# VH-VL binders against Uncharacterized protein ycf53 (ycf53), part 2

Target 1, 237 residues: Uncharacterized protein ycf53 (ycf53), of Cyanidium caldarium (Red alga) (o19887)
Amino acid sequence: MNRIRFISLILNLDSCDSNIQEYSRLAYVHDLNKLMDENFVSLLLIILKLAKNSKRLQPTYHNVYLFNLLKSYALSEIDGYVLGHFSRGFVNTLMHYKNAQYETLESLLSANNFFEANKFTQQILLELAGEQSKQRNWMYFTDVHSINHQSVSDLNHLWELYSQGNFGFSIQKRIWISVNKNWKKFWKKIGWINSNSKWLKYPGEFMWAVNAPPGHLPLFNQLRGVYVLEFIFDYYL

## First folded at step 10 (VH-VL; from p2 with light chain A50S A91Y)

Design q5
Fold by OpenDDE, fold request of step 12:
Structure q5 (fold): chain C 237 residues (1-237), chain A 120 residues (1-120), chain B 107 residues (1-107)
Amino acid sequence: as target 1 above (237 residues)
Amino acid sequence: QVQLVQSGAEVKKPGASVKVSCETSGYTFTSYGISWVRQAPGHGLEWMGWISAYFGDTNYAQKLQGRVTMTTDTSTSTAYMELRSLRSDDTAVYYCARDEWFGESDFDYWGQGTLVTVSS
Amino acid sequence: DIQMTQSPSSVSASVGDRVTITCRASQGISSWLAWFQHKPGKAPKLLIYSASSLQSGVPSRFSGSGSGTDFTLTISSLQPEDFATYYCQQYNRYPLTFGQGTRLEIK
């Protein structure tokens, strides 16, 4: 990755999000970080502003990461711009999400607080499933049908974007399909069970960072059955 | 109301096996797991292992590996714990407890306990 | 394994006293710590979960605090029915482990 290519991605002149191979994601992120210096950060801010104003700024893996990276510099100019134009969150702003809960979720994800993001995701799903599900803190299989499809898609999108394609229901589904929809193999591959096919202990034995195995998050309770997750895979994605 | 009712006291010889039952009611059995905990005389509580009621998947304490088997019967909402090759130091009160694997309030309900005495 | 160490191992107190029991984990367990009360001939009873959440039906004189490695159970005003053995338990990682217990006796 070079600076010119990176700029092209920001301006949505080109996209390689779908072409980033699983084994190269971390290396890609590392390469992006190496491109950063004070002058380039200033330039990127200008480009971001121009892209935003021209309505060419898209919620891509690169742009989400870049946005968070720029924020990490804690420059007054950046902070002011973010507060003025992306106070609801980068993706929420660009995608015009209507559910206010997604602003909170994005905040958690942008802070790499995947544990709380996971917990909050479960709460969102329960609420979407209905008030009764929320009250009992338990979603029945029959309740999942009432969940709005766009809501699940948006949840997935947030997880995918802020994990650089490492997390989300879509990633999980892809992995699930790759193992011929074998749940045990699926759980093992995404790291929910260990090499001895034993369930990990929630939460301490799970990884709550972006370097977790693909599909590791969001974590879904499977011990009440696989039907809810299966339904999500089959009908919402 | 949630209830866990265990089988009665057992007296066994060294080398024998014991199987303790834990019949549950008042909740959806397959939505939780069951943990087993024991207390030897003069000692504290010791976690023995866990079983998921839905899948039957287990996780045992390392010191009991090979000697303990936990099972469930979903038709009767009953959990079982079998301990083999009994020793004198296995003399203890054995408890089953409802254990939500993903929960924040595990062990919220317990059986009344089953005394297992191992003596020559 | 995560070792749980309680202090003290035993304590003598009188009705009305404020009692404090400490539990230390050998490694960080965040707030995944529970407190149990155990009386002879009875099943253990969950008092506190998530380090500081009071279990339903448990008197408000019981409270829990702490996070990470150091935790505390407090009985603000000891009642006659509170004399028992108390255990902390971590449920953050397998194997689940208990403290050695704190015996609360009548002075």
Scores: ipSAE 0.858, ipTM 0.944, lowest interface PAE 0.5, mean pLDDT 91
Fold by ESMFold2, fold request of step 12:
Structure q5 (fold): chain C 237 residues (1-237), chain A 120 residues (1-120), chain B 107 residues (1-107)
Amino acid sequence: as target 1 above (237 residues)
Amino acid sequence: QVQLVQSGAEVKKPGASVKVSCETSGYTFTSYGISWVRQAPGHGLEWMGWISAYFGDTNYAQKLQGRVTMTTDTSTSTAYMELRSLRSDDTAVYYCARDEWFGESDFDYWGQGTLVTVSS
Amino acid sequence: DIQMTQSPSSVSASVGDRVTITCRASQGISSWLAWFQHKPGKAPKLLIYSASSLQSGVPSRFSGSGSGTDFTLTISSLQPEDFATYYCQQYNRYPLTFGQGTRLEIK
């Protein structure tokens, strides 16, 4: 892989197949280490800033991962200046999400802090469902109808991007459909119940890392019924 | 206010069964689980198992597998624990406690306890 | 199963004393530990969850600390109503397990 190829990947000039995401990520890490010097890091950051200004840059699995990796190599004053233009978060800056809470969620996800990102996601959903759900600290099934469609889509998008497609309501829905909407098979496949069909103990028995089973996160408490998550799958995704 | 009220003390012979009730009020019964915890005289607390009120799913301590059955009745907001094939070391105070599977704190509310004495 | 070991097994102390009780887990449990107070003839009462978070309605003289395997409950100024047995309890994984208890006796 050459430097022109990395620039193309950052700028979304190549198509992406979700089935090859992990392979591409590993290749990025290996190739970046071979190609990196301080000038190339600065060049890539400047290109990202300019592409941001043109409004053509859309977040992808590739450029989200690359941006986070470039931050770890950034050493110069110019690197710091360029990174300042993404202070709201890379995805948030590119997508202009309205809800300021998504800046906090992105910060948690970019740091691979999936435990706190999960807790914060539940808080966002409760706030979107209305003041009574927030006060109660859980959602009656009828409250889900108050949640804004786009807000769920945006929240899911952050989870997908920062997990390289491994997490989010959308992958959960895909798995749920693949088992003919059978909830027990779904819970087992995403790792919420074990092989003996026993519920895992929150929080210690859940996996808080990107290598968890596909669809493992975000969690949604099924012991209060399946109707809220089913509504999200059927109507918001 | 959340309240858990258990059935009264019982005296049983070895080999018999006991069924302890835990009637709940002041919260949505199906939104939580119920754990059962016991304390034998002179001993500490021992977790026995847990039941989900919504699905009826259970998880029993291995020591008690095959002897314990936990159930719920959503129409009366009541949880039950039945312990079979009683023996003298089952003499204990049995507690029910509210269990929030997804929360970071468990056992926020407890029943008053039910003394079960197994004596020949 | 995760074994929880408390120390000491009993403590005699006077009103106003600072009392410290320790709890050790047989393997790492992060911060998923609770402390309970248990008085004779009454149900246990939750004091501390998540190792250091004070339960609502619990006096601020109670505090918890620790993570991983080593945890501490501290009563900063002992009061007469604090006579009880104290239990730590892990909720990192099933089965849920308790320490053997520490009996606090007021002189």
Scores: ipSAE 0.559, ipTM 0.797, lowest interface PAE 2.0, mean pLDDT 86
Fold by ESMFold2, look of step 11:
Structure q5 (fold): chain C 237 residues (1-237), chain A 120 residues (1-120), chain B 107 residues (1-107)
Amino acid sequence: as target 1 above (237 residues)
Amino acid sequence: QVQLVQSGAEVKKPGASVKVSCETSGYTFTSYGISWVRQAPGHGLEWMGWISAYFGDTNYAQKLQGRVTMTTDTSTSTAYMELRSLRSDDTAVYYCARDEWFGESDFDYWGQGTLVTVSS
Amino acid sequence: DIQMTQSPSSVSASVGDRVTITCRASQGISSWLAWFQHKPGKAPKLLIYSASSLQSGVPSRFSGSGSGTDFTLTISSLQPEDFATYYCQQYNRYPLTFGQGTRLEIK
């Protein structure tokens, strides 16, 4: 990969956009990217400052991945830039999410801590559903009506961006539709039940990595009924 | 507030069946599961399986499959465990416990236990 | 199946003593381990979950530590009501399994 292509991808200037297969190719070759050195990193930081200040930078699957790659160099200039300009997280900063918990969620997702990100997603949904849902630590089916569309969209967006499109309510909905809204086929396809249609043991038998089945995360407890997730799919996505 | 109250002690002969009840209160019965755990005299605790109150789905310990049936009655908020073809080594105290499949802990509330004695 | 092995099998101790009980899993269970206290004629009582999180209403003299395969329950200053059998239990995968127990007795 050349430096001009890297700049165009992280700034989202490539109008052809790399598809998922190209995204996987970039991940495969990132360890071979000898173009990344201290001087190039400094140039990228200047360019990112200018793009952020112009408010033209939008998060994508590709630039989220590339920004995390940039952070992995652990240079003092990168750390200072992150502290000064993206302290709330790359996506949170660019999208201006109002809920401070989304900063924690993004931090967990960017670290590939999908287990804790799942727990935080459950907590956020309960808080959005109201005080009684928080106190019970689960949601009555009618409590879902108190959750606004934008909050669900924002949660889903973070999950999609940090999983290379593999996770989130939107991919779950797509799979659910693809099996004609058959819940058991859906659960099996996303890997929540095994081939004998038995639920996996939470947390150890679930997969907490991006290579899990598409739609595997975030989890949503179906043993309390399907209404809440169905409502989210039908009305909030 | 949350309570699990089990049926009384029973004495059975080998080859018979026993059905232990677990009546729950203080929470929404269909929103949790019930696990069954037993303890034979002089031995430790052994998990037997669980049942979902909403769908009636079950997951039994492999060594008990074919001999155990777990059921629920949502109208009375009661779970049942039936163990068939009893043997002397099934003599134990049987506990029900509330099970949260997707929580950080299992078995937050327990019944008081039911002694089942299998004697020839 | 994941086997849980506790040590020691029995402990004789006096009020005020510090007691340590260990639990080893036959394979990695991350932090998905609970500790239970069991007194004769009573139901087991949850003390610690997620290896180190103290259950509500449990005295702070109880603590848990460990991850992976090796776990420890500590009672910092033994009280008369703490004489019981203690069990570790993994909830990482089915079937759920318990340790064989550690009997804590009056010295």
Scores: ipSAE 0.591, ipTM 0.809, lowest interface PAE 1.7, mean pLDDT 85
Fold by OpenDDE, look of step 11:
Structure q5 (fold): chain C 237 residues (1-237), chain A 120 residues (1-120), chain B 107 residues (1-107)
Amino acid sequence: as target 1 above (237 residues)
Amino acid sequence: QVQLVQSGAEVKKPGASVKVSCETSGYTFTSYGISWVRQAPGHGLEWMGWISAYFGDTNYAQKLQGRVTMTTDTSTSTAYMELRSLRSDDTAVYYCARDEWFGESDFDYWGQGTLVTVSS
Amino acid sequence: DIQMTQSPSSVSASVGDRVTITCRASQGISSWLAWFQHKPGKAPKLLIYSASSLQSGVPSRFSGSGSGTDFTLTISSLQPEDFATYYCQQYNRYPLTFGQGTRLEIK
């Protein structure tokens, strides 16, 4: 990959990510940092500003990655721009999420703190499911229908974007379907049970990084309700 | 009120098998797992293994692999632990405890313990 | 396996004393450590989970601290009913493992 190809990718800021090219895009995105220097970072910031101002900037895997990459350089100009235009988070700003909890979730995900992001996701779901679920700290599958459809979609979107399509309910559903909705095979494929079909111990035996198996996160307590995830798959995705 | 009630004391000979029961109440049995822990005289607590009540999946301590079998009966909300080929060093008080796979406060409820004595 | 090492193995104290028990893990376990109280003829009792969270119903004189590999259980003012054996346990990874125990006896 060269810088011209990189620019071409960035200029397609309004494009939609597809699942078919997920792996190829992931590999492509990870190679972007090899092209980065201070001058090129400045150029990318200009492009990002123009895209934002023209209201063409979309929350894509590439754009999320680029945004985080730019932030990592900790240049005063970047910091100032982020503080002024994306203080609520990159995706939260672009998608106009109203739930303040999603700002916190995005912050955790952007910091690659997948462990805390996972815990916080569970809390969000309980709250969305209603007071009864929140009080008992446990969501029944019947409570799933109480959750706003857009809320689940937004949660899924955040997970997908900040994992470059590796995590999220939609990824899990895709994998679930690919194994004919067999839960044992599903758990094995996403790494919740090992090759010997033994349950992993939460949390130390789980992977809390982007290199985890596809669909590895977010986690659900399948002992308390395998149907919760099933209902999420069927009704919200 | 959550309760775990275990079966009574057992006296066995070396080579025999013992099966201890743990009847649960006060909570949804199938929503949790059960761990078994033992304590030999003069020794500390030792984790034996874990079973998912609903799925029946188990994870045993390596030293007990091949000799221990954990099972559940969802109709009676009862967990069972069978230990085979008993040896003198298996003499211990055996405990069942509620164990949530995804929880932060595992082992919050225990059975009262079952003394298993292995002697010639 | 993760080895848990407690210190001391035994401690003599008087009512009203401040008592501290330490537990060290052979590798990092974050905060996934629990403390149990065990009295003869009784089932172990959960005191602290997640290294520092007090179990419901447990007196506030019990407290836990630590993260990573080093943890402590503290009894601020020892009561007569507190004389027992205490165990730390890691539940970060299988197999679950306990410390060897600390016997707290009357001086």
Scores: ipSAE 0.842, ipTM 0.934, lowest interface PAE 0.5, mean pLDDT 91

